# Ledger of designs, part 22: VH-VL binders against q0atu2

Target 1, 119 residues: q0atu2
Amino acid sequence: MLDKKARIRTSREYRNVFEKGKRLSGRFLIIYYVENALDNNRFGFITNKKIGMAVIRNRIKRQLRAIVREYQGQVKNKHDIVLVARAGIGKSSFEGMEKDYIAIMKKAGLFARNANKID

## First folded at step 1 (VH-VL)

Design i1c (framework fv_iluzanebart)
Fold by ESMFold2-Fast, scan of step 1:
Formats: C-alpha cells, sequence, structure tokens
Structure i1c (fold): chain C 119 residues (1-119), chain A 121 residues (1-121), chain B 107 residues (1-107)
C-alpha cells in the first residue's frame, strides 16, 4: 500500500516536479523526477484522457500504484517521482507496464544496483 | 514571467530550406511540451506537432508527418520547426505554444508571437 | 481524427448584447474542450478549459458550458475588446483539433 505520506497530493506539488524535475520516457510510461528535502519518496500518477475512457484510466492508475508499491524498497530515497501514462498503455499488459517501469527507473539511476524482484 | 519568443519573418523561394525558432523563458523549459500551430492566411488554426525538450520525444499530426521536422536544444531553451524543401503552400503564420499537462488541466497556456513565413517565386 | 465544427461562421452583435457561440465534436470529447480568442495580428489567448473553467485573468462575462459533443461559449454583455475570432479545441484525443472559428463582429 502506498502510504498517504508517499503520495504527491496537490496540483502545486505536481507542478514543482514538472518545473524542476528531469524527464525520462519509456515505451508506455514517462517519469518526471526531482530530489526532495524529505526523508522519504513521494509518487504521483497521471493518466491523460488521450489513453481512453475513465474506466480504463482508473484501472491503469491502480495498476501503476501496485507496481510502484512492489518496487518501492529499491528506489533511492529523497525523490518526488511522477508517472505519466502514454496513450499506448491501454493496450499493454500489466507485465509490460511493470517491465517498462523497471527499465525506466534503472535508466534514470533511481534503482539500486542490487538485483530486483524479477532477477 | 513565462514568455515564448519566436524568430522573425522569413521570405523564401520554393525548394529552399528553413529553420525557425521559439525560445522559452521564465519557466523550466525541459518540463513542458512545446507545440507548433500553423495558420494559413485568412484561415484557422492547425496543430502540427509537439516536442518534449527534456528527451526530444516528438509527436506529429498525421497531416504534417514527414513534411516538417520539430527539434529542441535544451541548453539554450529553444525549440525549432524546419523544412528541407519549402513549397508555396507553406506560406503561413507559425505559432509555438507551451503545452501544460497536469491532473486539472491539459492544453496550450502560453503562446509565442508568431513567425510569418512567405514562400513565393 | 475528431472533427470540430463551429457555428455560426460569423456572428454580428451590438455592444452590450449577449453572444452565443456553438462548437460540435464529431465524437465525444467529454469535457476536454478549450476556447481561445484571437484578435487581428495577435496570438491566440486561452479563455476556457475543461469546457467551463475560466483561465486566470479572464473576465466573468465569458462562460462555457456543455459536455460530450455539444459545447457553447457565452459572452453575457459584449465589450468593444471582445470583437475577435473564437476557436474551440478538443484535447481528448490526439491529434489535437481546432474548430474553423467564429468571427464575432459589430452589427
Amino acid sequence: as target 1 above (119 residues)
Amino acid sequence: EVQLVQSGAEVKKPGESLKISCKGSGYSFTSYWIGWVRQMPGKGLEWMGIIYPGDSDTRYSPSFQGQVTISADKSISTAYLQWSSLKASDTAMYFCARHYDEPSFEGFDYWGQGTLVTVSS
Amino acid sequence: EIVMTQSPATLSVSPGERATLSCRASQSVSSNLAWFQQKPGQAPRLLIYGASTRATGIPARFSGSGSGTEFTLTISSLQPEDFAVYYCQQYNNWPLTFGQGTKVDIK
């Protein structure tokens, strides 16, 4: 479960990540990330209407939260990270989204060098 | 505070190449998409494409795919629109605009002043 | 691609009168619709987004309504500075598409 403490909650907090953060794109996901002054990580999730109907967007958002929760122990501390779903994500499997997330996080240098859950 | 400044008017001949610019200031340039919109004389607005300067992810309208190239140089906060070979039908005003993408709003919130491109023999 | 159709092409009104502009989408865009104002020689200016939310600094006389495929922009008491061309734009689907514009002119 992502604790309330680990979630980006306000539009102002999202704007700070977009304005000051770095961006890295994957096949189905884009991440925006910036170091924070806290002792923990915070995550935000955006599913644009370009993806499809509300029911699909809500399902994708829930699946992304589940993926983030599974791998939260491998993420370097003190970061605000926003995940933005790309239009094509609606046709991806859960496994495809998970694989893309791991690849992006490793490429961004946000995952520890240690073996992850899949390895 | 937020401002997009475009390069000056261009007068070109068919077959010539051209690259016009859009410089952002007053915000984190790499954190927002920049879109390009065409307006032919006396006509409405047409979206051409959009680029994310942070990683150069570029999306084109189907009507403009292959007709133009959109690029960006994040070191100088500038986006570009270029033609390899201009046609008379490219005569138009070209606008750049910042694309905002957040939970509460998605769309073009700030616009450049426009660059007039005239292509005539 | 979603086609946006605006009507009328030209709307002639007197200052102080109410102006009503229509925009129709060829398929549902939910509330993902924006309205822009363009004056001669100027870049477009964002007026309304989310079909009904006024952008920062936009006067209260501008209001938007609608959802799905039918949308309306209303100017309750037209001021001299409001004579311009107005465009609707959907951002529900890519490619982004604009209506052809409605010119609001003096009677």
Scores: ipSAE 0.006, ipTM 0.548, lowest interface PAE 10.8, mean pLDDT 85
Fold by OpenDDE, second read of step 2:
Structure i1c (fold): chain C 119 residues (1-119), chain A 121 residues (1-121), chain B 107 residues (1-107)
Amino acid sequence: as target 1 above (119 residues)
Amino acid sequence: EVQLVQSGAEVKKPGESLKISCKGSGYSFTSYWIGWVRQMPGKGLEWMGIIYPGDSDTRYSPSFQGQVTISADKSISTAYLQWSSLKASDTAMYFCARHYDEPSFEGFDYWGQGTLVTVSS
Amino acid sequence: EIVMTQSPATLSVSPGERATLSCRASQSVSSNLAWFQQKPGQAPRLLIYGASTRATGIPARFSGSGSGTEFTLTISSLQPEDFAVYYCQQYNNWPLTFGQGTKVDIK
C-alpha cells in the first residue's frame, strides 16, 4: 500500500487537483496533476460503476495503486496526481494498464530524468 | 439543485403498453447511472435495472430481464421505463433514482417522487 | 444474485431508546452496503453508504457498521420522525439487491 502521506484522501484535496491541475487522457486512464506545496507526491484514485461491479472496481484500484507504488520513486516530486479509471480499464490486463500509466505519465513529463523502469 | 421528476400516475388495463419517464436536472445527466425501483403495494423495494445515459449501458435484474425496457434520451435528460404488455401484477409504485460511484460518495442519493401504475381490468 | 436478509421484520421501540437493525448478505459485499429510510408516501432516503458513512444531512444518531456479510444500522436515540421502514442494499455485485426491510414502530 502507498504511504498514507502519499495519498490524496479528502474531497477538498481532490477538488483542488481537478480545479487547478492539468488533464491528460490515456487509453485506460485520465490523469489530473498539479504541483503541491509538499516535498512528496500524493496520488488519488477514482473508479466508477461504469468500470464494472464493485469487486472489479476494487481490483482495478488495487492494481493502480500497485503500479503507482512501483514507479513512485521515479516521479517528479511535489505533485498531486489523480488517476481516473476509464470504462475500458475493467477489461484490460495489468500490463496494459501499466503501459498506459507509463505512457500518460511520460506525456505529462512527470517522470524524473534518471528514471530507469520506464521502458 | 439535483432533481428527478417522474411522469404522472397511470391507470391502465392488462395488455396495454406503457412508458413512464424520469427527468433529471441540476447535474450532468450523462455522468451518472439512473436506476428504476419497483415497490408493490405494501411491499419492499425491488431493484429493476439501471442505465448509464452517457452510452446507454443498461443492466437488468434477472427478475425483470425481458419484462421491461429501460432507456434514456440524454438530449432531454430523461430516462424511461416501459412495458409492452402490462399485467395486473405490474401494479406498483415505480421510483427512479440517481446512482453514482465516487471516492467520497456512492449510492442512490437522489430519488424521483415515484410514479404510481395501476393495472386492472 | 446476492440475497439481503434483514431482521427483525418489525422492531418496536420507544422514543429515546436505542434501535438496532440487522442486515445479512448471502455472500460478502465488502463495505458496499447502503441503508435507506422510507416513510409512507415518500421516496426512500439514503442514510448510510459504504456501510458506515452517513449521507449528507443525516443526523449523528444514525450509524452503520459491519463488513462482509453482517451489517448493522443503529439509531442511538429514536426520535419521533425516525419511525419508518429501513432497507439495506448491496452494490457490490450486479444485480443490485435490497433487503426486505425492517419496520420500526413505536412501542
Scores: ipSAE 0.020, ipTM 0.670, lowest interface PAE 7.4, mean pLDDT 91

Design i1d (framework fv_iluzanebart)
Fold by ESMFold2-Fast, scan of step 1:
Structure i1d (fold): chain C 119 residues (1-119), chain A 122 residues (1-122), chain B 107 residues (1-107)
Amino acid sequence: as target 1 above (119 residues)
Amino acid sequence: EVQLVQSGAEVKKPGESLKISCKGSGYSFTSYWIGWVRQMPGKGLEWMGIIYPGDSDTRYSPSFQGQVTISADKSISTAYLQWSSLKASDTAMYFCARGDYEVTEDYTFDYWGQGTLVTVSS
Amino acid sequence: EIVMTQSPATLSVSPGERATLSCRASQSVSSNLAWFQQKPGQAPRLLIYGASTRATGIPARFSGSGSGTEFTLTISSLQPEDFAVYYCQQYNNWPLTFGQGTKVDIK
């Protein structure tokens, strides 16, 4: 799980990302992202009721956090990133969400290319 | 700048209807919950209900279900609290507040309106 | 519904002293607890959320602690502007519930 330092927590912080950030849509995810003035990345998660009942939304949110945590070392530093789950995500597999996340982060230029290897 | 501006004070008689308003500005109105909180004279805060203006999902406290109606008009970024028939016991200050439980696990109401005083007397 | 109980009902302190306010939930609310300050004639102001995180612009003298059912708000060196009523609120379960309030008054 992401610690408190790596999570966007307040409505004001989410508003900043939505108003000043860029938007990019994937198959199951939309991301909003903006550079921050901190020493670290922060992530936010939105699973609105269009996805389904609370048990489905809570499962999706847990799975998205697990994906973000797994790939946190690949993300370019000093960004606030909000993941918004699209209505269709409730029918996706974990692997499907993971692939979409990787694809959209690469397209946004947020994944550091070859971060752990020589080019 | 996020702002919630509520309608002015009301003086009513028992049995009359009333609709008070809460207008949001400086943010995406349809992306945040609006909650209503009652404070009777000299008493504490009571949560009445909450609405998500983006799709009108409305949830009431059991104590207020059937007593009031909460609604929103997203075209003018305004939420409403309405009574069909006021009682003297409805005399209170009514606050609206912005909340975002769909955005964070740890969020609560961060911006509040100034309050609307409703006085119901014969 | 989850019942929130605050104690004491009234706390009398002098400026510069430490004030400690308690909030108890009838069942676990994890860390989903907020503290609000309300001055006469004003709307409530968010102080603390997530039991221990200060809201933006809130002075460092305000701190929150606790989890589960027992929570504390501490004001380390009370200022004249801190005399107010303080409410805790749980947002772990529907319906959302507030405590009855603790009035922090001049000794």
Scores: ipSAE 0.005, ipTM 0.543, lowest interface PAE 10.2, mean pLDDT 85

Design i1e (framework fv_iluzanebart)
Fold by ESMFold2-Fast, scan of step 1:
Structure i1e (fold): chain C 119 residues (1-119), chain A 122 residues (1-122), chain B 107 residues (1-107)
Amino acid sequence: as target 1 above (119 residues)
Amino acid sequence: EVQLVQSGAEVKKPGESLKISCKGSGYSFTSYWIGWVRQMPGKGLEWMGIIYPGDSDTRYSPSFQGQVTISADKSISTAYLQWSSLKASDTAMYFCARLEGYDDSWEPFDPWGQGTLVTVSS
Amino acid sequence: EIVMTQSPATLSVSPGERATLSCRASQSVSSNLAWFQQKPGQAPRLLIYGASTRATGIPARFSGSGSGTEFTLTISSLQPEDFAVYYCQQYNNWPLTFGQGTKVDIK
């Protein structure tokens, strides 16, 4: 599971990211992101009630957490990032969500660059 | 400008039904949770449950499940707390409060209503 | 459910003195803890949220600290208007739960 320290949990912390952060839209996801003053990244997840039934929203949150966890090591440090699921995400496959996440994070410049370097 | 205004005091007999209200103004009523809090005379605060007016999603604290009904009418920005059959042990001050919820946390927010005193006696 | 325990139950303090109130959670609530003030006949007033962030309009003499399971509210120089009951509340897990309250009374 995603470390509790790496999670944005309170409504006020979410509002901070929305108000001060940059916004980028993908096919199924919107991200809001801002540099933080911490020594780690924090992620937030929003599947608002307008997306669909609780069962669908809970599945999407679980899948998004799994995707974020898998790619956590590639994200530039010291950022607060909120993923907002768009209405159409309920029709996406896991792979579709994953591809959209990778694409949007690359466009945002949030994946670390190591030109000609091996992990 | 942002306010929660509750209905007036009630004096009832055991077995009677009751519905009290909490009216929001000055904000987007469907964008926030509304919660109900009980305070028995001389005692502390206890959460009864919450409702999201945008779709009437309601959650009850385990101790209050089945004892009360929480509802909302978003067309008039009003939330309700209802008893089908009052008991003397329902004598208390009842507050409504606004909350914000993201992820799995419901952050306390302002404002709170002024409270509705409910007295149930034979 | 998460049980919140406050201590002391009653604290007698003179105006101008420092008051320190404690709140313990039965399991970790991270920093998702709020403090409320309630005066007789009034609705509770939010003082602190996120364990240490003052709500809008709350005087600087109120400060909160702690994380996990141990939390403290400090009033650095108690004013006459500060005599009240203080409640802590966790909002990390459902159901939301309050402590039983600490009454701050004049000595």
Scores: ipSAE 0.015, ipTM 0.594, lowest interface PAE 7.3, mean pLDDT 86

Design i1f (framework fv_iluzanebart)
Fold by ESMFold2-Fast, scan of step 1:
Structure i1f (fold): chain C 119 residues (1-119), chain A 122 residues (1-122), chain B 107 residues (1-107)
Amino acid sequence: as target 1 above (119 residues)
Amino acid sequence: EVQLVQSGAEVKKPGESLKISCKGSGYSFTSYWIGWVRQMPGKGLEWMGIIYPGDSDTRYSPSFQGQVTISADKSISTAYLQWSSLKASDTAMYFCARSYEDLFGDSGMDVWGQGTLVTVSS
Amino acid sequence: EIVMTQSPATLSVSPGERATLSCRASQSVSSNLAWFQQKPGQAPRLLIYGASTRATGIPARFSGSGSGTEFTLTISSLQPEDFAVYYCQQYNNWPLTFGQGTKVDIK
């Protein structure tokens, strides 16, 4: 679960990210992102009805929150980021969503520089 | 201030190609969807498709998939609707309109172009 | 595709009267329903989205209600400038679909 301060909570805040943010699309996810004036990152999640019934949307939202939580430490500070699930996401595996998230965040330049060398 | 301006009326023959335009101004063009709507003479509105200029994500109504191409040029804040080969049945008023994504789906189309009349006759 | 059906096809009213327009969806569209006004020779104008939220600059006499499959647009005291064709549109499912329109005409 993300801390309350790390969540985008209001319709006004979501709309601000949509209107002023940059957009990148992946296979299963779209992200909207903008720098904020806070001392932390905030995340929002949109799983609209085009994806399927409420039980499917709620499962996907829980899985996306888990993925975001897992990689929270890699995200550059001071951003509002909204994840929008694309219609096809309901057929993806957890690993598929995770890979898409990592790819999009790297493409956006939102993952912090990793100075650690791995082979 | 925020407006969409469409290209002028066109008179074409069946079989000819055509590309009409919709230019946005007064807002961030790459942050909003642009949709295309057809209105045949004396008829109602028909949804054709939508494009997000920021990444060219394009979605068509099944009735228009393969019949038209929707595109956008970010550098001049302009969206396009194109036919490779016009038919007499393409005679209509074509509108473009802006919309943005919402928490619960796409928001309504809140800013519209003035329309482009396309007449296709032999 | 979801079929949107509007009724009546034509509504004849006098200025100052209440006008009530109906829109029915062939399956549930939740609250993802918009209303548009179109005058002859003009582009459509967004009146209401989310079934009941008035768009910016739209007078208070316009109100929308409903959810699921049955929706209503009400004009509480019709003004001369309100004579137009009105369209409902669902944006719950792709493709987006419009109703056939209701013409509000002078009695």
Scores: ipSAE 0.013, ipTM 0.567, lowest interface PAE 7.9, mean pLDDT 84

Design i1g (framework fv_iluzanebart)
Fold by ESMFold2-Fast, scan of step 1:
Order: sequence, then C-alpha cells, then structure tokens
Structure i1g (fold): chain C 119 residues (1-119), chain A 121 residues (1-121), chain B 107 residues (1-107)
Amino acid sequence: as target 1 above (119 residues)
Amino acid sequence: EVQLVQSGAEVKKPGESLKISCKGSGYSFTSYWIGWVRQMPGKGLEWMGIIYPGDSDTRYSPSFQGQVTISADKSISTAYLQWSSLKASDTAMYFCARHGEYDSSGYEDYWGQGTLVTVSS
Amino acid sequence: EIVMTQSPATLSVSPGERATLSCRASQSVSSNLAWFQQKPGQAPRLLIYGASTRATGIPARFSGSGSGTEFTLTISSLQPEDFAVYYCQQYNNWPLTFGQGTKVDIK
C-alpha cells in the first residue's frame, strides 16, 4: 500500500501536474511529472472507462501501486508523478507493466540509481 | 501456457461441507481476478463471484452473497469455492475462470474444465 | 444488476445458412459485451469481446456488432461444429451477467 503522504488525492493537485508537468509515453503507461516543494514524492493513478469495467481498472490500479511502491526508493525525491493507463494496459501482464514503468522512469531521468547507465 | 485445472467431481449429501479448487499456471496468479461460474443442469451460466489473489479482495454476485465462500492461496496458485452446508439445489457444474480483462485491445478469458457437484440424499 | 436478454431461445438452421443471434441489455453497456460458445460437456469458449473483436483463433465467419443496449452475433455460413449454445455477457458493470442463451440447432 502507498502511504497517504505519497498519494496525489485532490483534483487541484492532479491539475497542477497536468498543467506544469512534463509528459512521457510508454507502451502501456503515460507519465506526467513535475518537481514539488515537499520532502517526498507523490503518485497519482488514472484509469479511464476505455480500459474496461471497474474490476479491470481496479486491478490495474492495484498492480500499478504495487509497482510504484516496490521502486519508490529509486525515484528522485521531490516529484509529483501521475501514471495514466493506456487502453492497451488490459492486455499486459504484471511484469509487462513493471518493465514499462521502469523504462519510462529511466527515460525521464527520474531513477536516482544509475538506472540509465546501460540504456 | 495459461491453464486453470479444477478438482474432480464430488458426490455429497445435503448438510455436508465441501471445498473445490482451481489451480492456475502459466501466468502471474496474484495479478488477475479469478472467478466462479455456476451452471445448473440444462441451464445457463451464472457468475458467483470473483477474487483478486494478490490482496484477497472478494466480490460476490448478490444471489451468492452468504451462500458460498471464495478464497485463494497464492503460495500454491489455487482458488477455492466452499460451502458450509450443501443443498440439493447446489447440484451443478462449477467453472473457474480467469477474468477476461477485456478492453479495446482485448484478452482471452481462460476457463477451467469444470467440477461437477452432485448433492442428493 | 444489468439483465441480458437473448433472442431467439432456439434457432433452427441448415448447414451453410446464415445465423443471426440477438442480445439486449437492460441499460447501456457501451461496447463491453462478449459472446461465448458452449458445446455439451465443455467449458464456454470466448468468440467475441468488445462487441465486435474476434478472440484469438476464432474463424472469420463469426462476427459481432452493436453498442449500447442492442447487440448481434452473426455466423455467415454455419458449419457442423457451430451447432451449440451461444451466450452474451456484459462486463461493463459488476456483477458480470450472462444472457439466458440461444441454442443453434440443426433444421
């Protein structure tokens, strides 16, 4: 589970990331990200009805939160990051989502531990 | 590849308890919803409920809430359907299925072979 | 819950004929509708999802159409192996609900 402090919760906070942030697309995920003025990172998750019914979208959100939690120690501090699931994410496995997340975060320069050294 | 294998046929008396199983293989068991479908003899298909094995979040169809228990053991990639006290009206074929995960890009639903449960005096 | 109604209950057709099966939802399910085929003694087999997308390995003679509340499954030239019961299912809302089935029988 992600701590409350690590979650983007309000419409205002989401709007800030979309308006001021940078965008990067992967195979299954789009991230929007912006530096914040806090001591920690915050994550938001968006899954729309185009992906499928509520139980499918809830599974995807659970999987994405688990992935983000697993790798949160590698993310450069002081960022608000919103993950938007693309329609094709319903086709992906957990490992596929995980690989896509890692690739996007490395490409964005958001992983602190030399994640892009051989990529 | 992806496969769901169910336990064998059961013959029981009313009032007895029963637990049947569905073992998944060839995919990440904790990453997909798995559910149970009842088909009474000569009748159509009814969703009973689903479980997400990663956190045991379970949802029942209204007709089956309180009638059965759905559970999963992620250490052995197995989902279960359980009755505390069987009735003759529980006589049916029971299928497990990995939820289809449909959207515009689509997935195939995966189904077990079915477990026939017969409850009679 | 969303009620799915299929018609006709039984459809008698000759091999080589076109079969058209209907499915109606009690409220909009968008395109979140699947069609399944079931033969005696077997588990259901997914044919169509997203109202019109054929599942992997499904022959081109099977096609689906519709959106919202009205859906159709068409089998353009019925083969002997196509005599079965067909079910529609909505996956727009929980609980997932099936229609009562249409039996496609030999004339």
Scores: ipSAE 0.008, ipTM 0.560, lowest interface PAE 10.0, mean pLDDT 84
Fold by OpenDDE, second read of step 2:
Structure i1g (fold): chain C 119 residues (1-119), chain A 121 residues (1-121), chain B 107 residues (1-107)
Amino acid sequence: as target 1 above (119 residues)
Amino acid sequence: EVQLVQSGAEVKKPGESLKISCKGSGYSFTSYWIGWVRQMPGKGLEWMGIIYPGDSDTRYSPSFQGQVTISADKSISTAYLQWSSLKASDTAMYFCARHGEYDSSGYEDYWGQGTLVTVSS
Amino acid sequence: EIVMTQSPATLSVSPGERATLSCRASQSVSSNLAWFQQKPGQAPRLLIYGASTRATGIPARFSGSGSGTEFTLTISSLQPEDFAVYYCQQYNNWPLTFGQGTKVDIK
């Protein structure tokens, strides 16, 4: 799992990202991102009931965390990034989810254009 | 007040089709997942599947995939569970439930009163 | 799927006694564990969610504990109305799965 220092944990931190950050929508994800005053990136994850019941939402969150963890070393530093799962993500494969993440992060300029899976 | 009201008991023969219903009230029917739970006589509880009436997104438990059909009519706030061809082993109590949801108010859990389905030749 | 195993199958206790019910998950379900009570002819009633949080209106004598794979439901002082079947349910992974139940009856 992501290090505690790499996680957005408080409502205040989330609000800051939503209020001051930029928004970009992908097929399965919406990201909000803003520069922070830290030396590391922090990630937040949001799902809603339309994604599915708790079991589904929890699964999606686990998958998203896994994806973020996999690529965290390729993300530009000093950003707070909130991932909001879109309704369709519940029907997506892990690979599709990963692909969407990479695409949206590249589009946001947070990834190097040659970012790829480590393993 | 949130309520789930299910259709009445059914007595059927093997091979017959059946569709039972669960009507929700007291909440936004299209905003919450609703599902079905089977309880065979003297046995435990089994989740069969869930549906999101807002867009009819449906998820089945592996054991029930292809065995039943879950649907919803949001115009009348009603969820359905149906069989194309009943088996004697389908004899059970069937509950609908708005379950497994968590929000700021806590864990949500609302159940219908159950529908007894008896299948015998 | 995650298999939930409850023990014992039947627990015989006297009114006023402490009842301890166990629930084990085949893999970690974090704290996404609920306990239900069911009486004959009735729908299950939620007692505990999040492993340790009492649902609204549930008496304080009911308590839940545990995380990961081991969980416990405790009834500190069994009341006559508490004799029933109790189910644990994980809601960490799809499909949702129940334990096979523990019947609490009168000794």
Scores: ipSAE 0.032, ipTM 0.714, lowest interface PAE 2.8, mean pLDDT 90

Design i1h (framework fv_iluzanebart)
Fold by ESMFold2-Fast, scan of step 1:
Formats: C-alpha cells, sequence, structure tokens
Structure i1h (fold): chain C 119 residues (1-119), chain A 122 residues (1-122), chain B 107 residues (1-107)
C-alpha cells in the first residue's frame, strides 16, 4: 500500500494538478504532473467508468498503486502526479502497465535516472 | 480560461430541424464528458444525455432516446444537440455542462455553458 | 430511474436566518449527491458534491449532509444573493436525475 501521505485525496488537489500540470500520454496511461510545495511526492489514480465495471477499475487502481509504490524511490521529489487509465488498459497485463509507467516517467524527466541520458 | 460557450437563441416553427452547439475552450476537450440539460419555462432541470468526445460514446436518458441526437466534433472542440423535427413541447432553455475532471469515476458537472433559449411556436 | 424529491417546494426566510432544504432519493445513492443553485436567467452553479463537500469558491455558510436516501442542504445566515432555486442531483446511477427544486424566497 502507498503511504497515506503519498496519496492525492481531494478533488481540489486533483483539479490543481490538471489545471496547472503538464500532460504526457503513454500506451495505457496518461500522467499529469506538477511540482508541489511539500517535502514528498503524492500520487493520484483515476479510472473512469468507460474502462469497465467497478471490479475491473478497482483491480486496475490496485495494480497501478503497486507499480507506483515499487518505483517510488526513483521519482524526483516534490511532485504531485496523477495517473489516468486509458480505455484500453483493461486488456493490458500487469507487466504492460509497468513498462508503460516506466517509459512515461522517464520521458517526463521524473525519474532520477533519465532514459535519454547516461543512467 | 476554461469555459463552455453555447450558440445563440433560436426561434423555430414545429417540424423544422435545429442544431445547437457548445464549444469548449481552455482544457482537453476529448478528456471530459459533456452533458445536455433541458429546462422548460418555469420548470426544473432534466438530464438529456452525455457524450465523451474522445470516442463519441453517447448515453441518453430514456425520456430523450430517439427524440434528439447528441454529437461532437473534437477537431473544433464543439458538442451538438440536434432535432430532426421540432415540437412546441421542445420550447426550453438548453444547457451544456462538463463533468468535474473527466476520469474521476464521478459524473457531477461543475462547468456550465450560459444556455441556449429555443422557442418553438406556430 | 431514481426519483429525487425535494421539500419544501418554497421556503420563505428572512436575511440572516437559517434555511434547511431536504432531498430524498427513491433508492440509495450512497453519498453521490450534488446541490446546485440557480438564479433567474443564469446557468446552475455547483455548490456541494459528494453530499457534503463544498465546491471551490462556495461560502462556508453552505453545508450539506446525509447519505443513502435522505440529504439536507443548510444555508446559515442567509444573504440577499442566496435567494434562488436549489436543486439536488444524484450521480450514483444512470440516468442522472435532478429533484424538482426548492425556491428560497424572501419573507
Amino acid sequence: as target 1 above (119 residues)
Amino acid sequence: EVQLVQSGAEVKKPGESLKISCKGSGYSFTSYWIGWVRQMPGKGLEWMGIIYPGDSDTRYSPSFQGQVTISADKSISTAYLQWSSLKASDTAMYFCARDFEGYTDELYFDLWGQGTLVTVSS
Amino acid sequence: EIVMTQSPATLSVSPGERATLSCRASQSVSSNLAWFQQKPGQAPRLLIYGASTRATGIPARFSGSGSGTEFTLTISSLQPEDFAVYYCQQYNNWPLTFGQGTKVDIK
């Protein structure tokens, strides 16, 4: 489970990321991200009703949280990041979601190790 | 500035066709649901239907299925509400609205257009 | 469809007084209930969502409560600009449905 301090919780906080943040699209994920004034990163997770039934959406949210937690130590500090699942994510494997997440985070320059530079 | 701007007032006769518009600006138009709401003179609000412009997924309220067509043109960030043959009972104010954040799993609407008054009379 | 019933149809209050508006759903909508304010000639304005969360920019005198089938909107110390029609709306089930409205009028 992600630390409760590392979670975006309120609609106001989500709106701030969407209005002021940058956007980057992957195969199955879209991320919105903005620097925050805190000492830590916070993550939000969004799966709309278009993706499928609540059971499927909740499974995807749990898998995305697990992926984010696994890689949280590699994310540049002081960011609010919202992961939005695209319609096709329901047909993706866990590994497919993980690879997409790593690719978009590196492309966004949010990982300490950047894929476009020397690791 | 994030806003929805609707087309101007219309005065029509029964049997005529009509298409009104709702243009979004200042946000990713394809990432949010757009809904249409009817308000008959002196009456309350009624949901007509919603559309997701990114792929034109459209859902109608049962009372409006077959009575109107909802569509969107994502290239110009515009949603439409259309009648093939107007009736006097279509006289109303029509509002468009955008859901809170698109992918929030919630369909509450916080951004509204100014409304389009449609009058249908002989 | 879920039928939303508001009461009273009209509530007469004086400026500075408290108003309490009721909204009842024909079946449970959990906390997926929003309140809107509409003034003559204007589009509805979102006040409350999630039954009790104030929308951005909405004054603290507006508060919402309830869950399941019974909900209330409370306006404390009414200001002149608060005289309007108020609608509840459920977003728990499709189709989305509004109540018929409560008009808050000056005494």
Scores: ipSAE 0.014, ipTM 0.566, lowest interface PAE 8.2, mean pLDDT 86

Design i1i (framework fv_iluzanebart)
Fold by ESMFold2-Fast, scan of step 1:
Structure i1i (fold): chain C 119 residues (1-119), chain A 122 residues (1-122), chain B 107 residues (1-107)
Amino acid sequence: as target 1 above (119 residues)
Amino acid sequence: EVQLVQSGAEVKKPGESLKISCKGSGYSFTSYWIGWVRQMPGKGLEWMGIIYPGDSDTRYSPSFQGQVTISADKSISTAYLQWSSLKASDTAMYFCARQPDYEFSDTGFDYWGQGTLVTVSS
Amino acid sequence: EIVMTQSPATLSVSPGERATLSCRASQSVSSNLAWFQQKPGQAPRLLIYGASTRATGIPARFSGSGSGTEFTLTISSLQPEDFAVYYCQQYNNWPLTFGQGTKVDIK
């Protein structure tokens, strides 16, 4: 479970990320992200009716939080990041969502990349 | 000033039809789910079902599937709960409640109507 | 469906005392658990969501804790207006389910 301090909680905070942030889209996810003035990262999650039934959206929210929690130690500090689930995510596997998340975070420069091996 | 206002109390006989209402105001009605909850006299809360007014997608509790119909008219921001043939066991207080469709407001049922008392007796 | 079990059925306390209410889920609901207060003749009022987050306007004496299957609502110093029935509700899985309620009565 994500700590309360690591969650974006208010509509104002979500709107700030949408208005000021950068956007990257993956296969199943879109992320919006912006640097914050805090000592930690905060994550938000958006699912809507277009994704599917409430049971599917609830499953997706739980799985996305689990993925974010698993990789939170690899995320560069001081960012507000909102994950928006795309309509097709309801048909994805957990592994598919995880792969998409890692790919997007690396492309955004929010994950540390492995340096080339130097002898 | 979000409000959910429900229709008034009803006294009916077994076999009669009934349709009660829940009118939303002060927010975008088509962007939130409206759920229905039953409370029988002296008993607890039972979730019956829910509707998304934007596209009329409805979900029912297995216990209420086929027993009631949930609908909405987005032109007048009103959700409905309907029985084709009432039974004495339908005597209860019925509440409507709003549920957000987005994680940043994921509170479950955040605003409730005042309730509609339905009494079914011979 | 996920069955929510509350205990005790009735809790008798005096004003100023601490009240502790329990809620158990038949399977994990993560932190997707809410607590509601209902007074006679009134609609339920949201107190806590996400197992531990107080809803807007709810006094600090109300606190929630727990995750998975075991949850607790605590009222640290019971006030006269707190005598009511309290319900827990999971919103982790369909269908949504409520506990049967705990009645907080005057001792």
Scores: ipSAE 0.007, ipTM 0.558, lowest interface PAE 8.5, mean pLDDT 85

